# VHH binders against Myosin phosphatase Rho-interacting protein (MPRIP): the designs that were tried, part 17

Target 1, 108 residues: Myosin phosphatase Rho-interacting protein (MPRIP), of Homo sapiens (Human) (q6wcq1r43to150)
Amino acid sequence: KPIYGGWLLLAPDGTDFDNPVHRSRKWQRRFFILYEHGLLRYALDEMPTTLPQGTINMNQCTDVVDGEGRTGQKFSLCILTPEKEHFIRAETKEIVSGWLEMLMVYPR
Below, E stands for the ipSAE of ESMFold2; O stands for the ipSAE of OpenDDE; V2 stands for 0.75 times the mean of E and O plus 0.25 times the DockQ between their complexes.

## First folded at step 14 (VHH; framework vhh_vobarilizumab_d1)

Design w2 (from y2 with S58Y K98V; at its last look DockQ between E and O 0.85; V2 from the best seeds 0.00; counts 0 for: pae E 5.2 > 2)
Fold by ESMFold2, look of step 14:
Structure w2 (fold): chain B 108 residues (1-108), chain A 124 residues (1-124)
Amino acid sequence: as target 1 above (108 residues)
Amino acid sequence: EVQLVESGGGLVQPGGSLRLSCAASGFTFSDYAMAWYRQAPGKGRELVARIYSGGSTYYADSVKGRFTISRDNAKNTLYLQMNSLRPEDTAVYYCAAVLYYGRIDYTESAYDYWGQGTLVTVSS
């Protein structure tokens, strides 16, 4: 059952913000859907049937933190999992705050 | 203030064509999934077609192959090209918009904004 959704910018996989070449990478506009059981998936458009480009298992998430210090970008979050760090960015403070509220219940 | 204003409705013979337009203002049009709904007298509203912000489309089976939804983000306008019209297409046609932010339930209530409607009558 999906419970939350919206457009976000996603940093390319494997971005190291301490590397200047990586900091120049374009963030990718993706539609995110959060499912009640903790799956956070993202895709190229908002259609529910679009094949997702990737997923984040929020049940494995260790922390969700403000991303501005790492990314240099306002309205950004870092989602930490044992496998990798995911960086997302919203268009406005209101959007990122809503996502933070929904996502911060998962870290263990 | 958000406004959706439909136009292009009218009286047409069976087999004819109409092009509906929906002029949008008061919001960032390109961020919204847009849809056409219709309501025949004594019936509920039914989905006709939907176009997502990325351009993907969906059509009700009753109109597939006859109707084409499109959008022009530069003009903030949604269109419905209606070909091979039938008397059962007679209805008030409504423009609708949704920005998928927050709760998603994938029902009619997910549409944030609605137009006032334009009447299409396919002659008797």
Scores: ipSAE 0.018, ipTM 0.337, lowest interface PAE 5.2, mean pLDDT 84
Fold by OpenDDE, look of step 14:
Structure w2 (fold): chain B 108 residues (1-108), chain A 124 residues (1-124)
Amino acid sequence: as target 1 above (108 residues)
Amino acid sequence: EVQLVESGGGLVQPGGSLRLSCAASGFTFSDYAMAWYRQAPGKGRELVARIYSGGSTYYADSVKGRFTISRDNAKNTLYLQMNSLRPEDTAVYYCAAVLYYGRIDYTESAYDYWGQGTLVTVSS
Protein backbone atom coordinates (compact mmCIF):
# COMPACT_ATOMS: atom_id res chain seq x y z
CA LYS B 1 0.00 0.00 0.00
CA PRO B 2 1.36 3.42 -0.94
CA ILE B 3 1.56 5.76 2.02
CA TYR B 4 3.51 8.80 0.88
CA GLY B 5 4.34 10.38 -2.43
CA GLY B 6 5.28 13.43 -4.41
CA TRP B 7 7.50 15.02 -6.97
CA LEU B 8 11.18 15.33 -6.22
CA LEU B 9 14.37 15.95 -8.10
CA LEU B 10 16.76 13.04 -8.37
CA ALA B 11 20.46 13.37 -9.00
CA PRO B 12 21.60 11.39 -12.02
CA ASP B 13 22.91 7.94 -11.32
CA GLY B 14 26.66 7.88 -10.78
CA THR B 15 26.88 11.47 -9.69
CA ASP B 16 29.99 12.17 -7.65
CA PHE B 17 29.51 15.44 -5.86
CA ASP B 18 33.18 15.52 -4.97
CA ASN B 19 33.78 16.12 -8.66
CA PRO B 20 33.07 19.75 -9.54
CA VAL B 21 32.00 18.75 -13.03
CA HIS B 22 29.28 16.51 -11.67
CA ARG B 23 27.84 19.28 -9.52
CA SER B 24 26.48 20.95 -12.62
CA ARG B 25 24.64 17.87 -13.84
CA LYS B 26 20.91 18.40 -14.12
CA TRP B 27 18.67 16.67 -11.65
CA GLN B 28 15.70 14.76 -12.96
CA ARG B 29 12.13 15.37 -11.88
CA ARG B 30 10.58 12.08 -10.78
CA PHE B 31 7.50 11.04 -8.87
CA PHE B 32 8.34 9.16 -5.69
CA ILE B 33 6.07 6.70 -3.92
CA LEU B 34 6.84 5.24 -0.52
CA TYR B 35 5.10 2.00 0.32
CA GLU B 36 4.31 0.81 3.82
CA HIS B 37 6.61 -2.20 3.41
CA GLY B 38 9.59 0.10 2.88
CA LEU B 39 9.91 0.28 -0.88
CA LEU B 40 10.60 3.71 -2.32
CA ARG B 41 10.02 3.86 -6.06
CA TYR B 42 10.33 6.65 -8.57
CA ALA B 43 8.90 7.01 -12.04
CA LEU B 44 8.22 9.52 -14.80
CA ASP B 45 4.73 10.18 -13.48
CA GLU B 46 2.43 9.45 -10.57
CA MET B 47 0.23 6.88 -12.29
CA PRO B 48 0.36 3.56 -10.45
CA THR B 49 0.62 1.60 -13.69
CA THR B 50 3.68 3.53 -14.80
CA LEU B 51 6.77 1.39 -14.62
CA PRO B 52 9.27 2.67 -12.12
CA GLN B 53 12.68 3.80 -13.27
CA GLY B 54 14.20 2.79 -9.98
CA THR B 55 13.58 1.63 -6.46
CA ILE B 56 15.20 2.07 -3.08
CA ASN B 57 14.74 -0.49 -0.35
CA MET B 58 14.43 1.67 2.70
CA ASN B 59 14.68 -1.36 4.94
CA GLN B 60 18.33 -1.54 3.91
CA CYS B 61 18.93 2.14 4.42
CA THR B 62 21.79 2.89 6.79
CA ASP B 63 21.19 6.62 7.06
CA VAL B 64 19.18 9.58 5.82
CA VAL B 65 21.01 12.87 6.12
CA ASP B 66 20.84 16.43 4.96
CA GLY B 67 22.34 16.65 1.50
CA GLU B 68 23.21 20.32 1.23
CA GLY B 69 26.75 19.87 2.45
CA ARG B 70 27.38 17.18 -0.12
CA THR B 71 25.42 18.46 -3.10
CA GLY B 72 25.45 22.20 -2.56
CA GLN B 73 21.69 22.12 -3.13
CA LYS B 74 19.17 23.32 -0.61
CA PHE B 75 16.35 21.04 0.46
CA SER B 76 18.29 17.95 -0.50
CA LEU B 77 18.64 14.62 1.24
CA CYS B 78 21.08 11.78 0.96
CA ILE B 79 19.73 8.27 1.36
CA LEU B 80 22.55 5.90 2.21
CA THR B 81 22.23 2.26 1.25
CA PRO B 82 24.83 -0.50 1.11
CA GLU B 83 24.55 -0.36 -2.66
CA LYS B 84 24.96 3.37 -3.18
CA GLU B 85 24.03 6.89 -2.18
CA HIS B 86 20.80 8.39 -3.44
CA PHE B 87 20.41 12.15 -3.64
CA ILE B 88 17.00 13.73 -3.78
CA ARG B 89 15.83 17.29 -3.35
CA ALA B 90 12.58 19.16 -3.05
CA GLU B 91 11.41 22.54 -4.28
CA THR B 92 10.66 23.80 -0.79
CA LYS B 93 11.73 23.33 2.79
CA GLU B 94 8.28 22.08 3.75
CA ILE B 95 8.33 19.32 1.17
CA VAL B 96 11.79 18.06 2.07
CA SER B 97 10.89 18.16 5.75
CA GLY B 98 7.91 15.94 5.09
CA TRP B 99 10.05 13.42 3.26
CA LEU B 100 12.71 13.48 5.94
CA GLU B 101 10.10 12.70 8.55
CA MET B 102 8.81 9.75 6.57
CA LEU B 103 12.21 8.33 5.66
CA MET B 104 14.15 8.78 8.89
CA VAL B 105 12.05 6.21 10.73
CA TYR B 106 13.53 3.28 8.83
CA PRO B 107 16.09 1.08 10.55
CA ARG B 108 19.74 1.84 10.22
CA GLU A 1 -6.58 33.40 -3.74
CA VAL A 2 -7.08 29.99 -5.29
CA GLN A 3 -9.70 29.75 -7.99
CA LEU A 4 -11.01 27.10 -10.32
CA VAL A 5 -13.54 28.46 -12.78
CA GLU A 6 -15.37 26.11 -15.11
CA SER A 7 -16.90 27.24 -18.40
CA GLY A 8 -18.30 25.80 -21.60
CA GLY A 9 -21.39 24.11 -20.24
CA GLY A 10 -24.80 24.43 -21.83
CA LEU A 11 -27.62 22.71 -23.65
CA VAL A 12 -26.76 20.30 -26.43
CA GLN A 13 -28.61 17.66 -28.42
CA PRO A 14 -27.75 13.99 -28.18
CA GLY A 15 -24.75 13.22 -30.36
CA GLY A 16 -23.47 16.75 -29.99
CA SER A 17 -20.19 18.00 -28.61
CA LEU A 18 -19.04 20.42 -25.93
CA ARG A 19 -15.68 21.55 -24.69
CA LEU A 20 -15.35 22.45 -21.04
CA SER A 21 -12.58 24.62 -19.70
CA CYS A 22 -11.32 25.15 -16.20
CA ALA A 23 -9.22 28.22 -15.55
CA ALA A 24 -6.95 27.84 -12.57
CA SER A 25 -5.23 30.54 -10.56
CA GLY A 26 -3.59 31.05 -7.22
CA PHE A 27 -1.49 27.89 -7.22
CA THR A 28 1.24 26.16 -9.24
CA PHE A 29 -1.03 24.48 -11.76
CA SER A 30 1.68 22.33 -13.34
CA ASP A 31 2.34 20.50 -10.07
CA TYR A 32 -1.23 19.35 -9.62
CA ALA A 33 -3.15 16.43 -10.92
CA MET A 34 -6.46 17.62 -12.30
CA ALA A 35 -9.80 15.91 -12.63
CA TRP A 36 -13.31 16.34 -13.89
CA TYR A 37 -16.13 15.13 -11.72
CA ARG A 38 -19.82 15.23 -12.47
CA GLN A 39 -23.01 15.03 -10.48
CA ALA A 40 -26.26 14.16 -12.15
CA PRO A 41 -29.59 15.09 -10.58
CA GLY A 42 -30.38 12.78 -7.70
CA LYS A 43 -27.04 10.96 -7.99
CA GLY A 44 -23.72 11.15 -6.26
CA ARG A 45 -20.62 12.82 -7.60
CA GLU A 46 -18.53 10.57 -9.83
CA LEU A 47 -15.11 10.77 -11.39
CA VAL A 48 -15.20 11.40 -15.14
CA ALA A 49 -11.56 11.80 -16.03
CA ARG A 50 -8.23 12.60 -14.46
CA ILE A 51 -4.96 13.87 -15.83
CA TYR A 52 -1.85 13.64 -13.77
CA SER A 53 0.79 16.31 -13.60
CA GLY A 54 2.93 14.09 -15.79
CA GLY A 55 0.22 13.87 -18.42
CA SER A 56 -1.10 10.36 -17.91
CA THR A 57 -4.87 10.08 -18.10
CA TYR A 58 -7.69 8.04 -16.62
CA TYR A 59 -11.26 7.80 -17.87
CA ALA A 60 -14.39 6.33 -16.41
CA ASP A 61 -15.69 3.44 -18.48
CA SER A 62 -18.85 5.37 -19.27
CA VAL A 63 -16.95 8.09 -21.16
CA LYS A 64 -14.04 6.19 -22.71
CA GLY A 65 -13.70 6.89 -26.40
CA ARG A 66 -15.99 9.91 -26.18
CA PHE A 67 -14.31 12.28 -23.75
CA THR A 68 -10.77 13.62 -23.78
CA ILE A 69 -9.12 15.35 -20.86
CA SER A 70 -6.15 17.62 -21.51
CA ARG A 71 -4.25 20.45 -19.94
CA ASP A 72 -2.30 23.52 -20.98
CA ASN A 73 0.15 24.37 -18.26
CA ALA A 74 1.18 27.59 -19.97
CA LYS A 75 -2.41 28.79 -19.73
CA ASN A 76 -3.19 27.18 -16.39
CA THR A 77 -6.21 25.59 -18.02
CA LEU A 78 -7.83 22.16 -17.89
CA TYR A 79 -10.05 20.95 -20.72
CA LEU A 80 -12.66 18.29 -21.28
CA GLN A 81 -13.62 17.59 -24.86
CA MET A 82 -16.96 15.81 -24.84
CA ASN A 83 -18.12 14.13 -28.03
CA SER A 84 -21.08 11.92 -28.81
CA LEU A 85 -22.94 13.26 -25.82
CA ARG A 86 -25.80 11.27 -24.34
CA PRO A 87 -28.71 12.22 -22.11
CA GLU A 88 -27.06 10.30 -19.26
CA ASP A 89 -24.13 12.73 -19.48
CA THR A 90 -26.38 15.47 -18.13
CA ALA A 91 -24.80 16.74 -14.95
CA VAL A 92 -22.96 19.53 -13.24
CA TYR A 93 -19.31 19.12 -14.12
CA TYR A 94 -16.69 20.09 -11.58
CA CYS A 95 -13.02 20.80 -11.95
CA ALA A 96 -10.81 19.55 -9.14
CA ALA A 97 -7.12 19.82 -8.27
CA VAL A 98 -4.92 17.70 -6.05
CA LEU A 99 -1.29 18.14 -5.13
CA TYR A 100 0.53 14.88 -4.76
CA TYR A 101 2.50 15.70 -1.69
CA GLY A 102 2.41 13.56 1.37
CA ARG A 103 -0.16 10.83 1.76
CA ILE A 104 -1.25 9.20 -1.48
CA ASP A 105 -5.01 9.40 -1.81
CA TYR A 106 -7.11 9.43 -4.95
CA THR A 107 -10.52 9.67 -3.33
CA GLU A 108 -12.83 12.60 -3.87
CA SER A 109 -12.04 13.95 -0.43
CA ALA A 110 -8.34 14.14 -1.27
CA TYR A 111 -8.71 16.98 -3.75
CA ASP A 112 -7.46 20.30 -2.47
CA TYR A 113 -9.48 22.63 -4.68
CA TRP A 114 -12.84 22.50 -6.41
CA GLY A 115 -14.64 24.71 -8.87
CA GLN A 116 -18.26 25.75 -8.59
CA GLY A 117 -19.23 23.61 -11.55
CA THR A 118 -20.79 24.11 -14.96
CA LEU A 119 -24.07 22.57 -16.07
CA VAL A 120 -24.19 20.31 -19.09
CA THR A 121 -27.64 19.34 -20.32
CA VAL A 122 -28.03 16.79 -23.08
CA SER A 123 -31.58 16.73 -24.36
CA SER A 124 -33.46 16.45 -27.62
Scores: ipSAE 0.035, ipTM 0.382, lowest interface PAE 3.4, mean pLDDT 90
ESMFold2 (binder alone), look of step 14: mean pLDDT 84; pTM 0.853

Design w3 (from y2 with K98E; at its last look DockQ between E and O 0.57; V2 from the best seeds 0.00; counts 0 for: pae E 7.1 > 2, unsure alone 64.3 < 65)
Fold by OpenDDE, look of step 14:
Structure w3 (fold): chain B 108 residues (1-108), chain A 124 residues (1-124)
Amino acid sequence: as target 1 above (108 residues)
Amino acid sequence: EVQLVESGGGLVQPGGSLRLSCAASGFTFSDYAMAWYRQAPGKGRELVARIYSGGSTSYADSVKGRFTISRDNAKNTLYLQMNSLRPEDTAVYYCAAELYYGRIDYTESAYDYWGQGTLVTVSS
């Protein structure tokens, strides 16, 4: 079942923040849902039946770190998986802090 | 101060139409999922229609094809177009707002804001 959710901004797929040109790419507003079994999904809408555009298996996550140093964006996080890095950010410090609390338990 | 103010209710004959409005203020309307609920005399409150922040909609089976929920974010207003009204649609209709942040609770009590309701009476 879903346990945590909310709107976040997602960096476009393939974004390389070491490339200055990519730093200007627009982030995408997506609705994120964290499930109790460790799946993090995001979609265009918060409707339960809306098909997700992507998923992150948090059980495979190796680290969750502050993303500001990498992205230059405040209230951002970097989710590290063997597959790729995922960059998300919130509009406020309070929101990102809540997500950090929920996600930081997964890295092993 | 957060406010949800319903309007448009009244007496209508079976087969008639009404358009309800819900004027929202005091919060970022565009971020919220909005819903219409109704409560008939002697019955519990039931979901009529929902419109998510992205515009997706869902309807109770009893009103599907007859009611249309919509929103105007520029006007901070929620609408419910009710066509082909039936006596069983008689109820107090409530506007509700829900923001999905943090722990997810899908129960009715999880809605952040409620209006005071507007009465719709369908009678010949």
Scores: ipSAE 0.467, ipTM 0.762, lowest interface PAE 0.8, mean pLDDT 93
Fold by ESMFold2, look of step 14:
Structure w3 (fold): chain B 108 residues (1-108), chain A 124 residues (1-124)
Amino acid sequence: as target 1 above (108 residues)
Amino acid sequence: EVQLVESGGGLVQPGGSLRLSCAASGFTFSDYAMAWYRQAPGKGRELVARIYSGGSTSYADSVKGRFTISRDNAKNTLYLQMNSLRPEDTAVYYCAAELYYGRIDYTESAYDYWGQGTLVTVSS
């Protein structure tokens, strides 16, 4: 069932990058797993059985875009859903590019 | 450049013990699940033991109770303590670093790393 995974940094829930106080918040290290049916879950470690901290339903995703303009961080992406924006970033261009390739198939 | 270097293999009598080490460099060791695989003559490569970045472990049935995998993230080193060795344990043992990113449904990816192997021979 899982088709992609890896460590990413996730912006704290509800971060508003137009608010200077929010911009200084520490990003949270999470292990993300993408499942073939479009569920993107994240947890505190890479064990598949670890209780997820949260999920993103990629089937409801409206866009996946470069995040640098909003976040000020290299290698970042914005995942847009009707409920909220999710911001992730990777350590390298190679890692973020692989994630973008996998996630871009979902926006409608 | 990623480097995994195994050591500690050799010839040992049945019932004996060996401790394998794998020195890692060129990547963030603590981010990776680490594993030992082995390949016996005439057989395919098989998983022996895995230790996740959070410290939990799993073992092949054939080695449970005899082998212990451990890691020292401060020294970037993976270990395999092998006790009660049997002739069937004879194989080349490989250190592997497995980060679950890339296409997980593939057995190999651009981001999985392997060592060169160390030979363990269990014989009188």
Scores: ipSAE 0.014, ipTM 0.277, lowest interface PAE 7.1, mean pLDDT 83
ESMFold2 (binder alone), look of step 14: mean pLDDT 80; pTM 0.810

Design w4 (from y2 with D105P; at its last look DockQ between E and O 0.42; V2 from the best seeds 0.00; counts 0 for: pae E 3.8 > 2)
Fold by ESMFold2, look of step 14:
Structure w4 (fold): chain B 108 residues (1-108), chain A 124 residues (1-124)
Amino acid sequence: as target 1 above (108 residues)
Amino acid sequence: EVQLVESGGGLVQPGGSLRLSCAASGFTFSDYAMAWYRQAPGKGRELVARIYSGGSTSYADSVKGRFTISRDNAKNTLYLQMNSLRPEDTAVYYCAAKLYYGRIPYTESAYDYWGQGTLVTVSS
């Protein structure tokens, strides 16, 4: 059952923020839906039945931290999983704060 | 300044066609879900059709197969092609926009923005 949703910017897969060429890459606008059982999926539009471009299993998430130090971008978060880091950013402080509140319950 | 301006309404005989347009400004059109609503005399406002940012659509049962919603994100314009019009389609048609955000079910408040409407009359 979905519990939260909204537009976010997602760093392109494989972005290395220590590589200057990668830092110029355009972030991808995706609609994120968080489900009550910890699935965080993202897709090209807000329709819930749109085929997702990807997913993040928040039950495997080890930390959700401020992303500005790594990304250089305001209102960004880093979602850490054992397999990789996911970087998102919001358009406003209000949006990123709402997402942090929802996501911060998962890290173990 | 957000504006939604409908046009294309008018008087049409049963079986005829009309194409409604909604010109949008003052917000990032491509991020919003868009919809057409209508309000007939003596009835409440009802959803006619919805189109999501990526082009996926849904329709009220009463118009399915006759009406087509579409959008042109480059022109910031929403359209409704209405074919095989019937007298029961007579209504004021409204353009609406919503940015989905927050807890789900998303807030049950109205759409974020509404136009002033355009009148469609289907009569012999």
Scores: ipSAE 0.071, ipTM 0.518, lowest interface PAE 3.8, mean pLDDT 87
Fold by OpenDDE, look of step 14:
Structure w4 (fold): chain B 108 residues (1-108), chain A 124 residues (1-124)
Amino acid sequence: as target 1 above (108 residues)
Amino acid sequence: EVQLVESGGGLVQPGGSLRLSCAASGFTFSDYAMAWYRQAPGKGRELVARIYSGGSTSYADSVKGRFTISRDNAKNTLYLQMNSLRPEDTAVYYCAAKLYYGRIPYTESAYDYWGQGTLVTVSS
């Protein structure tokens, strides 16, 4: 079952923040749902029946770190998986802190 | 101070219609998912309808096609249009609010704020 959720901004897939050109790419507003079994999904709206645009298996996560140093964006996080890095950010410090608390338990 | 104040309840005949309102204050209404719950005499509280901050809606099977949940963010007001009312719709109807910065409002206990309720009685 879903346990945590909310609107976040997601960096476009393939974004390389070491490339100055990529730093200007627009982040996408997506609704994120964290499930009890460790799946983090994101979609265009809040409805659980909406097909997700992507998923992150948090059970494979190796680290969750502050993303501001990498992205230049406040209230951002970097979710590291063996497959790729995922960059998300919130509108406020309080929101991102909540997500950090929920996600930081997964890194192994 | 946070307030949710329901209104629009009353006595109506079967097949009739009512429109409930929930006036919200003391918080940023547009950021919250809102819901209507109801509690019939001798029964537990049950979800009637939910509307997310983005506007998506969901309904209990028992009211689908008859009830419509909507919101006016400019007026900080939640609505429930109830058509084709039945005696089994008799209940106290509650407005509830949940900020989508954290826990999913999967359960009744997950909601942050509740109104005092408004009574709807459907009887011939």
Scores: ipSAE 0.031, ipTM 0.384, lowest interface PAE 3.3, mean pLDDT 91
ESMFold2 (binder alone), look of step 14: mean pLDDT 83; pTM 0.842

Design w5 (from y2 with T28R S58Y; at its last look DockQ between E and O 0.53; V2 from the best seeds 0.00; counts 0 for: pae E 5.2 > 2)
Fold by OpenDDE, look of step 14:
Structure w5 (fold): chain B 108 residues (1-108), chain A 124 residues (1-124)
Amino acid sequence: as target 1 above (108 residues)
Amino acid sequence: EVQLVESGGGLVQPGGSLRLSCAASGFRFSDYAMAWYRQAPGKGRELVARIYSGGSTYYADSVKGRFTISRDNAKNTLYLQMNSLRPEDTAVYYCAAKLYYGRIDYTESAYDYWGQGTLVTVSS
């Protein structure tokens, strides 16, 4: 069951924020849905049956941290998984705060 | 002030066509999923079609192949092209808007805004 959702900006895959060239890469606006079983998916719109462009298993998440220091972008988060780091950001502080509250419970 | 104003309803013969419009104002239209509902006399309100902010669409089985929902974000307008109209399509048609954000609910009744409706009568 979907429990939380909204539009966020997602850093392109392979972005190395230590590389100045990569810092200028455009983030992609995607609709994120968090399911009660811990799956975080993102797609091109809100429709539940829209094919996701990616998923994050929050049950495997090791940490959720502020991303501003890494990305230089305000209202950003870094979701750490064993596989990779995922960088997301919101348009406002309120939005990212809501997501942080929902995601911060998963790190183990 | 948020407003949804439907237009384009009227009397049409079976097999005819109508195009409904819903003019939206007072909110960021492009962020909202939009839908058309209808309520026939003596019946409950039912979903006709939905278009998400990204453009994905859903249609009720009863209107598939005949109705087309679309949106123009630049004009803040939702459309419903109705072709091959049938008497059973007679109803008041409502425009609805929903923002999927936060603790989201995909229940059909959970729309943020509704229009006043426009009457469509299909009769010979």
Scores: ipSAE 0.631, ipTM 0.837, lowest interface PAE 0.6, mean pLDDT 95
Fold by ESMFold2, look of step 14:
Structure w5 (fold): chain B 108 residues (1-108), chain A 124 residues (1-124)
Amino acid sequence: as target 1 above (108 residues)
Amino acid sequence: EVQLVESGGGLVQPGGSLRLSCAASGFRFSDYAMAWYRQAPGKGRELVARIYSGGSTYYADSVKGRFTISRDNAKNTLYLQMNSLRPEDTAVYYCAAKLYYGRIDYTESAYDYWGQGTLVTVSS
């Protein structure tokens, strides 16, 4: 059951912001859907049946933190999981604040 | 200010064709799902066709195979090509836009923005 959604920018898979070469990578616009049971998936289109480009299991998330210090980008968040860090960026403070509120309930 | 401005309506004979356009401004068109609705005299407003930001489409059964919805994100324009027109297609046609953001409910039919409509009359 989807509960939250919207367009966000996603840093390319494997981006390491401590590596200057990676910091110049182009972020990718994806439509994110958060499902009630904690699956966060993203795709190229807002249709829920569009094949997802990827997923983030928020039930395995260890923290959601402000990303500006790591990314150099306003309105960014870092989603920490045991397997990797995911970086998303919103266009406005209002958008990122709404996402943070929805996502911050998952870390333990 | 958001604007949706329809054009291309008019009087056509049964079997004829029309192409409707909807010029959009005041929002990021490429992020929005777009739709055409119509309202015939004495009837409620009904969905004709929908196109999502990535180009996926849906058509009402009554128009499938005769109408084609399309969009040009570079020109911020939504189109409806109407072929094989019938008298029952007579209606005011409305352009509508919806951004899926925040709490999303795919069963909801409310749209964020509506145009003023363009009249299509199909009669001999």
Scores: ipSAE 0.337, ipTM 0.652, lowest interface PAE 2.0, mean pLDDT 89
ESMFold2 (binder alone), look of step 14: mean pLDDT 84; pTM 0.854
ESMFold2, look of step 15: ipSAE 0.016; ipTM 0.373
ESMFold2 (binder alone), look of step 15: mean pLDDT 85; pTM 0.859
OpenDDE, look of step 15: ipSAE 0.616; ipTM 0.831

## First folded at step 15 (VHH; framework vhh_vobarilizumab_d1)

Design v1 (from w5 with K98R; at its last look DockQ between E and O 0.49; V2 from the best seeds 0.00; counts 0 for: pae E 5.0 > 2)
Fold by OpenDDE, look of step 15:
Structure v1 (fold): chain B 108 residues (1-108), chain A 124 residues (1-124)
Amino acid sequence: as target 1 above (108 residues)
Amino acid sequence: EVQLVESGGGLVQPGGSLRLSCAASGFRFSDYAMAWYRQAPGKGRELVARIYSGGSTYYADSVKGRFTISRDNAKNTLYLQMNSLRPEDTAVYYCAARLYYGRIDYTESAYDYWGQGTLVTVSS
């Protein structure tokens, strides 16, 4: 079952923040849902039946770190998985703090 | 100050149509999922329809095919087009707003804001 959710901004796939050209790429506003079984999905809206555009398996997450140093964006996080890095950003410090609290328990 | 103000209610004959409006103010309307609830005399409040911030909709089985929920974010207004009205649709209709954030809660209490309601009476 879903346990936590909210709107976040997601960096486009393949974004390399070390590349100045990629720093201007627009982040995508998506609704994220964290499920009890450890999957973090994101979709175009908050409707539960909306097909997700992507899923992050938090059970495979190796780390969740502050993303500001990498992205230059405040209230951002980097979710590290074996296959790739996921960059998410909140509109406020309170929102990102809430997500960090929920996600930081997964890294092994 | 947050406000949800319903309008458009009234008396209508069975088979008639009515369009409800909910004017929202005091919050970022476009970020909120909006819903119409109704409460008939002697009954509990029930969900009629919901429209998410992205525009996806949900309808109760009892109104599916007859009611249409829509929103105009530019006008901060929620609508409920009610067609083929039935006596059992008689109720006070409430507008509700919900920001989906944090702990998932599907209960009625999860809604952040409520209007005062508008009465819809379907009677011959």
Scores: ipSAE 0.212, ipTM 0.596, lowest interface PAE 1.3, mean pLDDT 92
Fold by ESMFold2, look of step 15:
Structure v1 (fold): chain B 108 residues (1-108), chain A 124 residues (1-124)
Amino acid sequence: as target 1 above (108 residues)
Amino acid sequence: EVQLVESGGGLVQPGGSLRLSCAASGFRFSDYAMAWYRQAPGKGRELVARIYSGGSTYYADSVKGRFTISRDNAKNTLYLQMNSLRPEDTAVYYCAARLYYGRIDYTESAYDYWGQGTLVTVSS
């Protein structure tokens, strides 16, 4: 059952923000859906039938932290899992704050 | 700032046609679902049609086969082609957009912005 959703920008997989070439990469606009059991899925548009481009298992999340220091982008978050770091950003402070509130329940 | 401006309403006889337009600005039009709603005097708003960002559509039973929703992402414009109009189609027609992130709710409350409406009157 989905409980939260919206458009976010997702950093390309493997982006190293300490590498200037990587730092110029275009972020990917994806529609994110958070399900009540902790699956965070994203897709190319908001249609329920669109095949997801990927997922993040929030049940394995170790931390959700502000991303601006790492990414140089306002309204960004870093989602840490044992497998990788995921970087997302929103268009406004209100949007990113809503997402932070929803995602902060998962770490540890 | 977000603006949705409807146009194309007017007086038409039963069986006639009208094409409504909604000019959108202040958001990335192509990424969001759009809808037409209508409200007859003294009644609540009701869904007429939806169009998703990918082009998939939904129609209320009362308008299926008569109305066509479409979008032109290059012009940031939503359309409603209304054919075979009936007196019961008389209403103010509103354009709506789903711009806000948040708790998922696929009802009318999920639409963040609304136009001011355009009046369609179908009478002889």
Scores: ipSAE 0.020, ipTM 0.425, lowest interface PAE 5.0, mean pLDDT 84
ESMFold2 (binder alone), look of step 15: mean pLDDT 85; pTM 0.856

Design v2 (from w5 with A110G; at its last look DockQ between E and O 0.56; V2 from the best seeds 0.00; counts 0 for: pae E 3.7 > 2)
Fold by ESMFold2, look of step 15:
Structure v2 (fold): chain B 108 residues (1-108), chain A 124 residues (1-124)
Amino acid sequence: as target 1 above (108 residues)
Amino acid sequence: EVQLVESGGGLVQPGGSLRLSCAASGFRFSDYAMAWYRQAPGKGRELVARIYSGGSTYYADSVKGRFTISRDNAKNTLYLQMNSLRPEDTAVYYCAAKLYYGRIDYTESGYDYWGQGTLVTVSS
């Protein structure tokens, strides 16, 4: 069932990038796994059996957009869902581009 | 540039021990799963042991209880402690790294980088 994976940085939950104090928060390193049915889950290590720190239902995703304007960080994406915004960041353009390609099929 | 360099191979008598090392560079070693594979004369490569970034290990049945895989993330080094060696352990031993980006695959084809190999010969 897992089809894509990798380490990414995840902005802390509730980060407001218009608040300067929040912009100094350290992003959290998480291993993301995308499952073929649209579940995107993240955890503290790469083992699929590790209890996830959270999940994103990509079937509810409304948009996946470049995140640099909002976050000030290169190689970042914003995943928009009705419940919240998720901000992820990769180490290189190649990594973030691969993730964008995989995730952009979900927005409706 | 990712590089994996094995060392520690040699000739040893049955029942003996060796420790193999794999020096890694060009990537964040602590983030990735590492493995030892071996290739005996005239055979394909086979998995010996795997160690995940979190420290969990897997061993082939043929080496379980005799070999120990470990890693030192501060030194970017992977190890294989080989005890109670048998002539059937004679092979070239390879270090392999899976740099997680994209598909999730722990089979041989899912390892992106390989070392040059170090020969282990077990004979009287």
Scores: ipSAE 0.053, ipTM 0.404, lowest interface PAE 3.7, mean pLDDT 86
Fold by OpenDDE, look of step 15:
Structure v2 (fold): chain B 108 residues (1-108), chain A 124 residues (1-124)
Amino acid sequence: as target 1 above (108 residues)
Amino acid sequence: EVQLVESGGGLVQPGGSLRLSCAASGFRFSDYAMAWYRQAPGKGRELVARIYSGGSTYYADSVKGRFTISRDNAKNTLYLQMNSLRPEDTAVYYCAAKLYYGRIDYTESGYDYWGQGTLVTVSS
């Protein structure tokens, strides 16, 4: 069951924000859906049946932190998983605050 | 002020075609999923077609293959191309807008904005 969703910008996979060259990489606008069972998926559209382009298992998340220090982008978050870091950002402070509230409950 | 204004309705013969438009203003149209609903006399309002902000579409079985929903974000306009019209397509057609954000509701309720409707009459 979807419980929370919205458009966010996602940093491309493999982005290393410590590398100045990577800081210019274009973020991708994706529609994120957080499901009750803890999966956070993103796709090109709001339609539930739209094929996801990726999924973040929030149950494996070790931390959710402010991403501005790392990315240089306002209203950004870093979702830390054992596999990799995921960087997302919102258009406004209010939007990212809402996501932070929803995601911060998962880190163990 | 938010407005959805439908146009293009009218009288058409069975088998004919009609193109509806919905002009949107007062909100960021490109962020919203848009839908066409219709209500025939004595019947409830039903979903005809939906187009999400990313362009994905849904059609009711009754109109699939005959109707095409599309949008022009640059013009803030929603369209419904109706081909092979049937008498049972007679109804007031409504434009609706829905923003999927936050605690998402994928039910047929919860549209943020509605138009006043445009009448489509299919009759010989």
Scores: ipSAE 0.549, ipTM 0.809, lowest interface PAE 0.7, mean pLDDT 94
ESMFold2 (binder alone), look of step 15: mean pLDDT 83; pTM 0.843

